# Designs tried in a protein design chat: miniprotein binders against Probable 3-mercaptopyruvate sulfurtransferase (tum1). Part 7

Target 1, 298 residues: Probable 3-mercaptopyruvate sulfurtransferase (tum1), of Schizosaccharomyces pombe (q9usj1)
Amino acid sequence: MFSVGKKISFILPIKGVLQKLKDNAQKTVLLDATWYLPTDTKNGKKEYLESRLPGAQYFDIDEAKDHKNPLPHMLPPADEFASYVGKLGIDRNTNVIIYDRKGFFSSPRVFWTFKVFGHEHVFLFPNAFNAWKTEGLELETGEPRTPKPVVYEGAKLNKDLVASFDDIVKVIESPDAAGVHIVDARAHERFLGNVPESRPGLASGHIPTSINIPFTETTAAGITAPKPEEDLEKVFSSHGLTDKSVPIITSCGSGVTASVLFAALKECGFKDVRVYDESWSGYGKRANEDSSLLATGP

## First folded at step 3 (miniprotein)

Design f1 (from F5 with R4V E6W R8E E34T T43Y E45L T47F R73T)
Fold by ESMFold2-Fast, scan of step 3:
Structure f1 (fold): chain B 298 residues (1-298), chain A 80 residues (1-80)
Amino acid sequence: as target 1 above (298 residues)
Amino acid sequence: MTYVIWIEAEDSPEVLEEIARILREHGAEIVSVTVREEGDKVYILIFIRVPSEEDVERIIEELKKVPGVEDVTVERLSEE
């Protein structure tokens, strides 16, 4: 069961990671993108400082953000993105391989961020710590290396990968004409409005017309890895997403798990997928003031 | 505090009854339960409220001891 051509996968097994490190170590940067919810007792930066894949740099989504925007980890301006990744030793030709300690949770957000700014050679390494340990490979401990800063040239926001509030409004005002599916990655009970949002000032419910596909339906062994492509195809088709040319906008709480859906949809060959960057952290505040923006229940 | 629990288990009445007993005995308020049957296995998604993080830790420890429970994953419900 193959399409007219095999898609080049951006999701790497450990063999693929090791091959890139062997073939072009000097132009390959590993990024630890481990991020935990504010309610979690764990801290990604602290864990990175304790141990990491050898040579990995840390990418903090709460540092690489728009500092003028009060919403959590919103995309930075292009020049600030370029400055941030340049300090990590990343230029436009660098192979960037992103992992996180949960396996497949926050790394897709950073993957999407690189794609948004036009980076071509960017990959995901799911279940990284377990895969590394299973191969008998050593983790690095102690002081992480400080890379030589480089200039990242040509960072430009690709609007074809980012949805705005105005894009959402166009869909809900004319759903039959818009021909766009909004997919909400949050847990089903949050989507229904049965559970309060943890952040204050947000309405409980969902964007009108949106389809709920909790990101956990697309992952295996909890959230450590994406499901195989064949199983992802079954998940998406069971929710009516059978035409891969129909545009999709993914949303969640603040854009993290919406990016898990982005990665899964792209792995299945969906052609037009955008992430709603502010997600419910922005939309939910607007919906508190305007009930026409809010749906609840199934 | 609100948590989501994913359980992979054998599809048997005895296993399901034991899971329910553990939740009840540890004072979990069950917000919702979704059960998906696949072959001889069940996948159970439970949203619970508990007074403290220590309460959910006890629940997870007990669930892992149930014969026929193959995997238990827990996460604090969040916006991400």
Scores: ipSAE 0.000, ipTM 0.248, lowest interface PAE 13.8, mean pLDDT 86

Design f2 (from F5 with R4Y E6L R36W E45F T47E R73Y)
Fold by ESMFold2-Fast, scan of step 3:
Structure f2 (fold): chain B 298 residues (1-298), chain A 80 residues (1-80)
Amino acid sequence: as target 1 above (298 residues)
Amino acid sequence: MTYYILIRAEDSPEVLEEIARILREHGAEIVSVEVWEEGDKVTIFIEIRVPSEEDVERIIEELKKVPGVEDVYVERLSEE
């Protein structure tokens, strides 16, 4: 038997989820954040419409985005975030519990998004469908519930959780002075530049000075759950991440699996973690025009 | 499950045909293929979908046995 988390965790077991759903002191909303790569035959919204955890609303990272930005699922403006989640019945005091059908893949992206806009009571429910079935509970089918819209007040982007291209440039131009680790969540061969990017116009390689921790090193049973905290500590320390006060910026293809690393690092008590929102989808285009931005190989 | 396979091989019709046959026999759905030529060698980049991790392990082992195949690398594509 392993002990997971010595602090109050934002990662909930099914008993914690059920307790919050039954508690009348604070409203709880379940979010299905299932998202698949564009090349996948599966569709998250379609699957949500077929079945869901009872009462769950759907959060679409490709709808809740900056529609003025051509890059995939970039953070929306604060007022558009507030409007989107308000329509889902979420106000600032709502307990938001996020799950996805793969288990622990796209739900951390939505978790990070809520944290970015200042939401306090937000939680992750990994391996949700399997845990729900194992508890003997039934899924909801048919037409989803339409929530009563509410006003989400005080949404404001927290720059302490988001890295920009300019933040990355500051690190790579003065790595010794910056004192920041850039961590790339992509598969190792993509990091090395040995495989072409599936999105057109992107360079193959990685951000100079970055270290590679494929997000799958932080998950268990494939991508259905995060590893226990003890095992996450070993993963991070094996890559040289031993000082939890050193700032970290996570990056990936488009910000989804960088958010898996964000959640894993926060679970281990790392104090300063930002996600590079555009990730390789934006940086890789810049690196094609400026070779000083590109590294390849180990 | 989606995987990216890199194959370094002799640039011959016989070798390329055998690679394609192995992929089909093990139930791989070929999503994309890129070929880079270097003299008498080719580097083949293949994106495949398979039902399980065991299926890709079988594919890799069979590809390594093909005369004229020098290197085979695989990685799981989980996020772009």
Scores: ipSAE 0.000, ipTM 0.224, lowest interface PAE 13.9, mean pLDDT 85

Design f3 (from F5 with E17L R21W R24L E25M)
Fold by ESMFold2-Fast, scan of step 3:
Structure f3 (fold): chain B 298 residues (1-298), chain A 80 residues (1-80)
Amino acid sequence: as target 1 above (298 residues)
Amino acid sequence: MTYRIEIRAEDSPEVLLEIAWILLMHGAEIVSVEVREEGDKVTIEITIRVPSEEDVERIIEELKKVPGVEDVRVERLSEE
C-alpha cells in the first residue's frame, strides 16, 4: 500500500492484530514463540499447552533448528524450515503474527527467522498477553487445535540477514576497511568479561571492536515491549549509531536477544542489519583458544 | 544483572513504601514498575538491575519479611 509521510511498522498494536484476524481475504496464523534459557525453570511449550492466544500455534526454536549443528537453535536448512512451518498451516501468503509470553524477548528471533527465509507478511505483537487481557478478551485453554498442513514454497536463506563467524573475522581483522559495526546485546558485565558465562566452555568478554547495547536498553516495561521509535533513536545515537546506512551485525549469547536489537534497529530505519546466528555460544568457544578473537573491559 | 520481581501484597500505602525503601537501600536500579490491582491485593512487577546475584537474594529476603507481602517471585531475565 502507498503510504505518504508515515512509516509502516511490522510491530502491531492489538488493533492491528484483531484487524488481520478478521480479514477473510488473507489467512492469519498466530505463533507463540515463548522460549526460556535452559537455566530457567519455566518451559515455553508447557505454558503454551496450558494457555494461548486463541488459535495460536507454537513455534519452538529448539525444534526448528539445524539438527546437524550442536550449537543452540541455529537456523534450520530452508527445506526443514518450510516443512516445519507448513505443518503449522503457514504458506508463503499467510500473515504470521508472532508473540511471546515475556512480551518482547524470543518473538523477535522467530520474526528474524521468517525474514531470513523470505517471508513477506510477518509481524510482531509485543506485550501480547497484557494487551489481550486489557481488551477483555479470553485466552484459549485445553488441547491446542491441529492445523491443516500446507506446502510452504520458495523458502530461501537470505544471506543479507545472517552473519557467519567468517563475517565477524573479516570485521575484526580489517575494521577500517569493513565499515561495519558489531553490536553486542548482552548485559554490560558479561560484555566486560567480569562475570562467567552460564554455558560451559565459553570465554568471558566480547568480540573485538564491538559496541555494547544491552537489549534491555531498547525495551520498555522490563522486556514487555520495544521502546517507542523516538526513544530508540536516542538509545542508538547515544552509542554513536547515527548513520543508518552503515551495516550492523547484532550478536548476543545465542541469537535470541540479538534479534531484539535487529527488530529495534529495523524499526529505526537502519538499512543493513544482520544477526550473528551462533553469537557467543559459538564465538566464545573459539575465543578461548585464540586471544586475537577476545577483548575484555570497556 | 537484570531481574524481574513479582510481588503479591496487600494494597496498602505502607506496604508499597516499604517495598520501595528496600529496593532503594540495596542500591537496585529500577528499570520498570507495573502495578495491577486484584481485589484487595496488588501484584507489583518490578524490573531491576543489580551488580550481583547476592544483591537480588538480599532484596528478596527482605521483601518476604514485609508485613502484608504474601508472595515474592524472582526471575533472572535471559540476556542471551
Scores: ipSAE 0.000, ipTM 0.252, lowest interface PAE 12.1, mean pLDDT 86

Design f5 (from F5 with E18L R21W E25L R58L E62F K65E)
Fold by ESMFold2-Fast, scan of step 3:
Structure f5 (fold): chain B 298 residues (1-298), chain A 80 residues (1-80)
Amino acid sequence: as target 1 above (298 residues)
Amino acid sequence: MTYRIEIRAEDSPEVLELIAWILRLHGAEIVSVEVREEGDKVTIEITIRVPSEEDVELIIEFLKEVPGVEDVRVERLSEE
């Protein structure tokens, strides 16, 4: 929150969440962005329908996507984003607070999506369910309430937050001239190419020149919360990321955990961070067909 | 359930803040805290109350991963 001499953070403790929910002058919408990997037996929408933070709406990254693109949960067109969030009761001035049931796993993806379309008042609530329970508050159960739809105006895709395949190619063809770091959020063994990809048709390995920082290196208590800023700075510095003006592109399997790195880097004051939206789900297919795009090992 | 956690760590405000953050994030109610200096290191004894045994297991796992934490020991103080 704003105060003289204090840094404004987009990551809220429960006290901050409750304060925004009590503010009658400013509309706040809670979003449950729970999403699980395809190999998980759990379903985020099903869990949302059983219980949620009171008043929360569900944001489905597999519904709010580009339906013309076969890759998982690619960013939707701006007009489709506006229509989707408008149905959730969100307009341009709404405070949007995003959580997920794992704590800090899929919620950063939705946070990044809102930032991509120019939304200013968007926040993350890590470790939400445990924090809510510890405060002595009850979850809402039964049929969720359908909000009154509103018009979301002025949604426009900010290309400064999104990296394309062409952006990646420019980096790997001329690393010194590009002046950009590519950071891969996947587990180290996946990065090395030592384990097969779970999705069919993808090469095993990584983007040439990329630095591996598994997203779990930036989180605390598994994946329930981000590390404090001071510890995140040590993580990034240990990997050579000391100059906050140098552009960074984050990548992962399908853009979800690359968004965890996006949030962590932004919290540390890195000025130019883009997420490679298709990530390995798109790049890995290209690399399977063109070995010049593939690196393996350290 | 009530547990006593003994942490040996670097005498650093940064390390101490991260320890406190981990406890708070996992819903630990802090009953008491004692800090003892051991040269350039500290021994922190924290008595906490948590909802379940799984919560303390997660707290301990996370404390062991904190840079500057050298040792973490846990003792159950109550029966449930």
Scores: ipSAE 0.000, ipTM 0.090, lowest interface PAE 23.7, mean pLDDT 83

Design g1 (from V1 with R10L E17W R63F E67L K70M)
Fold by ESMFold2-Fast, scan of step 3:
Structure g1 (fold): chain B 298 residues (1-298), chain A 81 residues (1-81)
Amino acid sequence: as target 1 above (298 residues)
Amino acid sequence: DLTEVEKYILEAYELFWRARKVLEEGKYDEALELVNQALEYAHRAHELSKKYGHTDLAEEAKFMIELIEMLRQEIEDAMQS
């Protein structure tokens, strides 16, 4: 029997955030996941140290990474993930609520990371600072609270949420048989190959067969919050994404905004969505060496 | 400075192409909102590039402003037809 009622969203309004923070049944940890593009002069850690939502811990995607991989913020091994989040006071039963200062930009990346390692109780709080201020609540300043470290048990990498370069190659080598959509979250001009990539050594263009849905088509008030589900349905259907059982791989520059698409697609009930972790930061280097991997134009 | 200017130019480009797309879909009010946002980013990029003496980026931002203004006129014309 199917429920005809709307599913419970993992995207929380401030009322939902406050409810979880006040509940004593399960521990709740707020994570500030603020991250900026390499070309930005702002620094998320520096801003976190100046002010934060009260009690928030900082999650650095450039620290919680595979230190053996030269590509930016690639997923860490499961034991390193467990160690990192355990030091933030997070165990398997902790409610984890993730926000970022732009509103809905880098927080979905950390949300996806927790989902990859099997964490069940993880949520997004978009437009966090504006919502907090509008509620009449004060930000915390000064030295951040030091959490009691805990043991995070049972972290396992769920390969069903992560796409590799080999997965991409299988799609482009046999597009008629693959039955998978690759969706590129980058700005349209970057997808077309009309503007240079900010990272050195990358080709300009996109993965062959990929559909371009700039992540900003899925956000409202700039990049402050996701669009309502009804509007997201229209965005995805306008790009031909009507069958929610068809697998989707999201990609972007380095996996950050691909995770915005991941969250938006999941909110709309798409059943099989993977993020291409290295995204253009890895693929674009390969495409610079092998033109068969590169497409340009519409 | 340079990083902030480049960021604003990229945001203006993205919003410009989104406005054009929703214009093609007949969503005139949404297209107008997006094109006005694109103009804000393009003007910010132009102001900052002039302030920091980045002449090439100032010229690109100026071109973007003109391109976005042409799209806004196209949207307004469509709304009146």
Scores: ipSAE 0.000, ipTM 0.098, lowest interface PAE 23.5, mean pLDDT 84

Design g2 (from V1 with R10W E17L R63L E67I K70F)
Fold by ESMFold2-Fast, scan of step 3:
Structure g2 (fold): chain B 298 residues (1-298), chain A 81 residues (1-81)
Amino acid sequence: as target 1 above (298 residues)
Amino acid sequence: DLTEVEKYIWEAYELFLRARKVLEEGKYDEALELVNQALEYAHRAHELSKKYGHTDLAEEAKLMIEIIEFLRQEIEDAMQS
């Protein structure tokens, strides 16, 4: 991850994206990972079919999921992940560059998913459409390219990147002994329990002991790009996250914006970061049945 | 646009948190400036959510306005003490 004296970033400026696309020796696949909240009337697939970065394939987090789990966009089994990305033309050696139309909203979720299954060459391209237009480049329209399917070899779930409900319970039952920080990426009023959840059956509030860092505190120009590393370090240190060796579990509504925090923390060199995949969509239902799982207020 | 409404709510929230932090630091003029900016974003979210008929977001934005207005009153009261 790091070279002596210089960190290698997985967040690419347009120059880095163009370099990888022009490299004849190494295959690169662009993924449009545009996704909207359930309350939104916009459709990412429809927008992808209207226009895209040239050659981009569409990655749908609501299709690449565990179809046996009723919770939204939970990680698929490793074999289903391999099948899904293989159909997009992606093998173990492919450079995967992920973008989304909001800029830096749902693309980190797909980035985390690739990391979970052991993919090494995966990158994020924030503010992609604006950067593409500013460079004088045209978007692709009409029928998207049909990729040649390939076999994705060796997909295996890395448990060091995924937190379970049992992992959360261990932290809240013995917070001083656990030595783990739980960070909630939701808006502050949702964290406090001051507003009702949009998904039915969920308690209003947060996981006990968790700290609130709304994911928008880590983004710039709205949600189009991550803040520069020096500003991210100030954000995290202001919340007491100064020791980069202390494990962190990120959480949000359903795992999407928790992945924005995952990317921001990794950019700052935090060594042990897991995403709580079910997030509040699962935990909030449990908290309705057991008040010891629920906190409200600051 | 639903996405635009959510962006304005998140921007209002960020400014609200900064206002509260600088209020705790005794920086009343800065806190007042930030809380007024937070109110502008919350009102835009409320107006836009009503325009597009997003009832749940309109209620969330209305609650955000009330919370920010409460903080503004707290700042004004502190300035008078």
Scores: ipSAE 0.000, ipTM 0.123, lowest interface PAE 19.6, mean pLDDT 84

Design g3 (from V1 with K7E R10L E14W E17M R18I K21A R63L E67A K70R)
Fold by ESMFold2-Fast, scan of step 3:
Structure g3 (fold): chain B 298 residues (1-298), chain A 81 residues (1-81)
Amino acid sequence: as target 1 above (298 residues)
Amino acid sequence: DLTEVEEYILEAYWLFMIARAVLEEGKYDEALELVNQALEYAHRAHELSKKYGHTDLAEEAKLMIEAIERLRQEIEDAMQS
């Protein structure tokens, strides 16, 4: 029997979420990973404190970060990740279901983070608030529940899921030999260098050789959910991404929407996908000082 | 955030995804039930998007119907093999 795509999806409908929450044999923790762009007036932590899916803990990508790195929400060291999620009641065997209030915007970043540190049982719940309300279920309000802390053991950074600046440089110095596609998730006008960056000190443009697939091309109903797999395959093939064995590095402004592309590519069966963690927030500063790192236009 | 039409398209999508996974597990009767439910939501989304004048959503719902109908044929073919 031939099937297309994944045997089991890591993207859960509400029925799948409710099934895992009712399973007394396996602990499940819901994570609210709501995060907004610096230009937004809303704040994810404040919204979480007002209301949440019942029992949900808050995962703050600006708290669960490398505090020694000046770049926004960079991956924390493995021991700091373990300490952070352990305080949320998460151990290595916990089912982790991640949602965000936009639907499918920042939750893939936290999903990728868990996979980077070797967590097996991690899932995404897109369009969570609309699905929850449509099912007639109530949101939780008031003071969030404090979970019983647990020890998270064996967190180790998997370099097969994370691209560094040195990995990017190897691709641009020898593009024909590298055999890697760099995919930029930013809006097309930002990619072209036609609009100024919202963060000071960043060059306007893109990584040389990179392909632009704005993350909004991979989402449906605005940014509330990923497109169906068949539509995602059409998006990727229209940009020349037809061989699922060719390694891909995703990039964006700061790694958030690059993780949306990571999830979409993985849903389509692409075997080797890494996220460039610093993305344009780091690379753009380097490119401002070294024009050989910068491309503009199509 | 989402309209009623958008919610029906998303429900059709989720049921489609579950039906495909269940098909891969060889659970043909369950896959057929799920894919039929997905079709009901997709058709409802298409009807409402036309009624409300949401042209882009009507096109999205139509593509969803076509994808679900192909999966249903795949399930039925698997059941007859």
Scores: ipSAE 0.000, ipTM 0.104, lowest interface PAE 19.4, mean pLDDT 82

Design g4 (from V1 with E17L K62I R63M E66W E67A E69T K70L Q73E)
Fold by ESMFold2-Fast, scan of step 3:
Structure g4 (fold): chain B 298 residues (1-298), chain A 81 residues (1-81)
Amino acid sequence: as target 1 above (298 residues)
Amino acid sequence: DLTEVEKYIREAYELFLRARKVLEEGKYDEALELVNQALEYAHRAHELSKKYGHTDLAEEAIMMIWAITLLREEIEDAMQS
């Protein structure tokens, strides 16, 4: 028999972040991935320009997207991803540490995006601003430093991490045979169809067969950090997710909080987790035109 | 100005090395006191280097702050074990 040892977490405490930043042999780039819902008055780019963790570059999910797709922040083509991150000074070997100002809200979306394009050295720093200030460390203000552009080589979309509408339909049409769980990260009342969607033209309800686990059930201190692994195990098992080999597709409004569930499931060792990129922003339009795609209530 | 910033960086580094040695000896309370003093000097160096526009020294002071903060976390972890 062989020991596999302790697993290495992709979620870093401040000590781990500082260790990577001071390593002269390995380049590290901090990414501020702060993003707010369209109904929020706050703007992530504006807040980044006012203050940031020292040296951080801004990653805008509404810029790093498929510009041919009308849906919000859909994954860009591999070449456009490579171009975007190369301008931020990121090459294939760079340590990428991602944070957001809410703590653990939009940063998992960017983490998932890097994983989708095959980036290995990518990490999350939850509760970053609070942790940084608690250590007495100074935030950077004023104009951000312009990084030297680099060439990002080898970006390729990993289909094992991304679910399409066709993948969802296969589960719905053959639920007994599919052996896949669809998990919806939206608030319970949105899932039930009891409240209107914030984006116009979307049906109210959920994908048939889907399980509702609001992403806030997987976070601690509001949405500033993920729950400890032991508590995440209890959350997932309480919803019937006990077999870590069963494929899971996460969904939400537009793929942001579905990525919070992705990170939480991966932290618990679930082996096959895909994010439904268009989520309800695409599916809900289809369901508005075809009621057979829509479920409401429990 | 420049001499004052350099003095504070030197004091921070000396206290940092002493804190590390004392940590290795298992004297956690003494190590914590020394590392906190090191942090005070490093922050003061950073403040003055920024105020006077000494970019290179400000970067050096930031690196000192990070190294000292990592050592303080190591001391605190040892104290809780």
Scores: ipSAE 0.000, ipTM 0.214, lowest interface PAE 19.6, mean pLDDT 85

Design g5 (from V1 with R10Y E17F R20L R63W E67A K70Y)
Fold by ESMFold2-Fast, scan of step 3:
Parts: C-alpha cells; structure tokens; sequence
Structure g5 (fold): chain B 298 residues (1-298), chain A 81 residues (1-81)
C-alpha cells in the first residue's frame, strides 16, 4: 500500500533488512535464491551450505517447480508451492527477504514466484553479501538450522502476473491490435539469432514483435544491483516504453532474467507486467517446429 | 559426445510433448507408447551426460525423467478410470 505522497519499495537497503530482522513482533525469513546458468561451474546450493546470511534458508528454483514439466524451473502448482515454503518456515504473514550471491540475478525470479502465489510481504535485498560485509557483519558458516515447518494457507496463482504460450500467440497474431509489448531480456546476439542456444532443440532467434532489452541494461556493476529508478526510466523510455499503463510481457531463456526485468519495470511503476514462465526454453522448441513463430535479425 | 546427448534430449522432448497432446485427446494406448519411448531417450541422455561430465545436461535429463515418469503415472491412472 501507499500513503499519500509516499511509495513503499519492495527493494530494501541493508538498513531495511536489519529493521525487519530485529522486529520480534513480525516474523522474517531470509531466502538465499542463488542459482547459476547451466554453463557456469558453480552450484548455488553447495555455496549456501558453505556460507549464508545468518538464519537464511535456501530456495531452490530447480526443486520448487512443476515436476510434471521437463522445462527448467516452471512454476509449481499452488499446493506444492505452499508445501515447499511451509517447510522453510514461511506462512502467509511472514516477511520474506530474498537475496542471491551474484547480487540481483536469480533473486527476482523467487520474488516473482511469491507474488504470483499472492504473498504480500516479499522483498528483494540486492548486493546482499557486499552490503552485509560493508556493515561489518559476519556471514554464517557450517550446518544451516532446520526450520520449523508451518502451514502456508491461501496460495493461488495470479494469472495477471504470468503469461502463457497462448498469451504470446495472441500478441503475435494481431500485433497492431494487441496493445502489449513483449520484452526479451536475453543478450542481443541471442535475440538476433546470431549465436546458438545453450539448451538443445531450441531455435535461434526471438518471438516476433518482441523488443530486446538485455537485463544487463537494467543492472549496475554487472549484475550486483538494479540501476536507480531514474536510470531505469531512461533505459525503458529509450526503448519506447513510456506509457506505464501499456501491458508488458517479459521473456528470456528460462524465466530467470525475465524476472529481473519484471522487478525493474515494477520499481518504475509499470502497472501490468507478466513474466512468460517457459520463456525461450519452451517457445524456442515450438519455434524450431513452426517457423511462423520465429523471427531473426533486428 | 555433446551432440549425441543433445540428440537424445531432443528426441525425449519431442516424444514427451507428443504424448501429452495424445493424452489430452484421450488416446491412452498411444500416449503410453510415446511416454515409454521418451523415458528411454531421457535415461540415455542422463547416462551419457554423466559419463562425459556435462553436469547441466545431466540435471536437465534428470528433470525430464521425473516429468516423464509423472506423465506415465497420469496415463496409467486415466486408463484405470
């Protein structure tokens, strides 16, 4: 909610994180959502087991997924989401603060997932490890504490935050009438179709009508933090995204960096933003079999 | 090596999505045949990716095996009702 003249941000500086952790009247759970691309040799869970922000639980996007779907980290059913987060000690009223070791890479995916299931008190802590050390605070090492399981009630998928393949098809079949922007977060050369996809069976190119805003245009110092709001507004306006009431669907390789764009757009006040959950990992397979779904070049 | 693993993953994906479509059409025997073929390719992809040290492809193949096994159970349950 907003009071008149003030905006409550979901992106927390370290002072905000510490205030929530110190408040004994309101339960707070820290989530380490560290995840690496398939081409990276690092493993997020292994790194979590070695060190973490004190008390943090690990949220694995490759475990909290739709096990009926072979595509990577697709949203789980509502009851499986509720079961997964309940085991982490999270109920509907818990403050959930999400971070990742890269700073602002995979944590927005988990943030979006909580929003999709109706969780109100969910926040992002970018550049967490650097901010923590700069305040003179120690990381926790050794065996993590097992959380006390709780019941998570009322998880329900909000379709206003999720785009399906059918939603994409509706846009590309009637682009002039659709009034929706599809924004692709992948590197420009992947968008153009100039380089092969890292996952097998995927076409090289992009969704017809989509515009390319590599997620790295929205982050600062690599991928450690989002750019300040005024700089994000310049990025989006430079790509023609000036009307904050026009619906946007974000897409990427598998939904992770599309969620970085989701967070950046929401921070700038865009009212209707959906993430295309399967992204190129699903669409690219379909496009490989049906060339009418595929665009290449600028 | 990598190309062989990718071929098996591609074949498993193709068969899995075909099985899902055929299941939605109520063609249970055909869906079961396709899902069993998908499982064979997914297991081959998993074995080869582990053998060659392709950790990311091994994880993908593992997810495929889990998803295909779940779909097979749904097909078997549908055939019993």
Amino acid sequence: as target 1 above (298 residues)
Amino acid sequence: DLTEVEKYIYEAYELFFRALKVLEEGKYDEALELVNQALEYAHRAHELSKKYGHTDLAEEAKWMIEAIEYLRQEIEDAMQS
Scores: ipSAE 0.000, ipTM 0.365, lowest interface PAE 13.8, mean pLDDT 86

Design g6 (from V1 with R10L E17L R20E R63L E67F K70W E74L)
Fold by ESMFold2-Fast, scan of step 3:
Structure g6 (fold): chain B 298 residues (1-298), chain A 81 residues (1-81)
Amino acid sequence: as target 1 above (298 residues)
Amino acid sequence: DLTEVEKYILEAYELFLRAEKVLEEGKYDEALELVNQALEYAHRAHELSKKYGHTDLAEEAKLMIEFIEWLRQLIEDAMQS
């Protein structure tokens, strides 16, 4: 995240989380960002209502979205983002610490969303439930606390963190000249085009020139935590990502696991990382209509 | 002055890494001294970058202050055990 080093991390261990919660001078809000794929029978909001880290508010990526866009959980307009987080008690100076019940699956999406709108004090707490229980701390149950609403001022979309379809087209039309890597976080068989997409109307395959790094190559203990930085370095270098100044666009099915790669790349000091917000949910529809947009196989 | 800000950020970072290392070695007094020095440099970087309008560096310095303060609290808590 800074040019002279990578040690100052936005990823907090439990001691860091507890310290921020203890600090009365700086307001801290915990966000439960638990989300499951549409094919999963589990529901993140229902699980949040049953139990949570004490004081946590729920952030729903399917509510905090562009309601004019039919694609899943596309970034909301800046004013809708500000309204949504303000109702959760978050102003521009609030420390926001994000976790999810899988450990490190959907929380990076919400982290990226806050960074996109210019929020400075935003952090990730991976493996949160396991770390909390191991520390001997109790979960909260029953009715969640209703936050006092606040005004979130100055939300502005930072286009340097978001890739559009037009940005993708520029890369695939002139890959050698573009100097940008597209990295696809989906499972390898989906990337190859060997399995049908679960969403209707989408082509099977990948964006031409893209490199496949399934997000699970960047996580440890399943998907409960990111790998240590030294192991992430090895993962990225094994795929040819050795120059941290080369721009990277991450993509996946709908932007969730692309944000896992975003967080992992930023932890390793990659300077220019954008998430392709619509990912395959938008691109795959276009590729179904235009074969020049589609690649299959390795 | 961009060069001065970058020097302060680098110095804060190096002191922070040294503090982490000596904390791992159980040298709490030395770790506390190093982390306090890291904070001084991080604050200087933040103030100077704000003064000259280097917004990206100001954000880096602010984030460094937060993590260095977190490390200092860990050191202080360990010393009281």
Scores: ipSAE 0.000, ipTM 0.105, lowest interface PAE 21.2, mean pLDDT 85

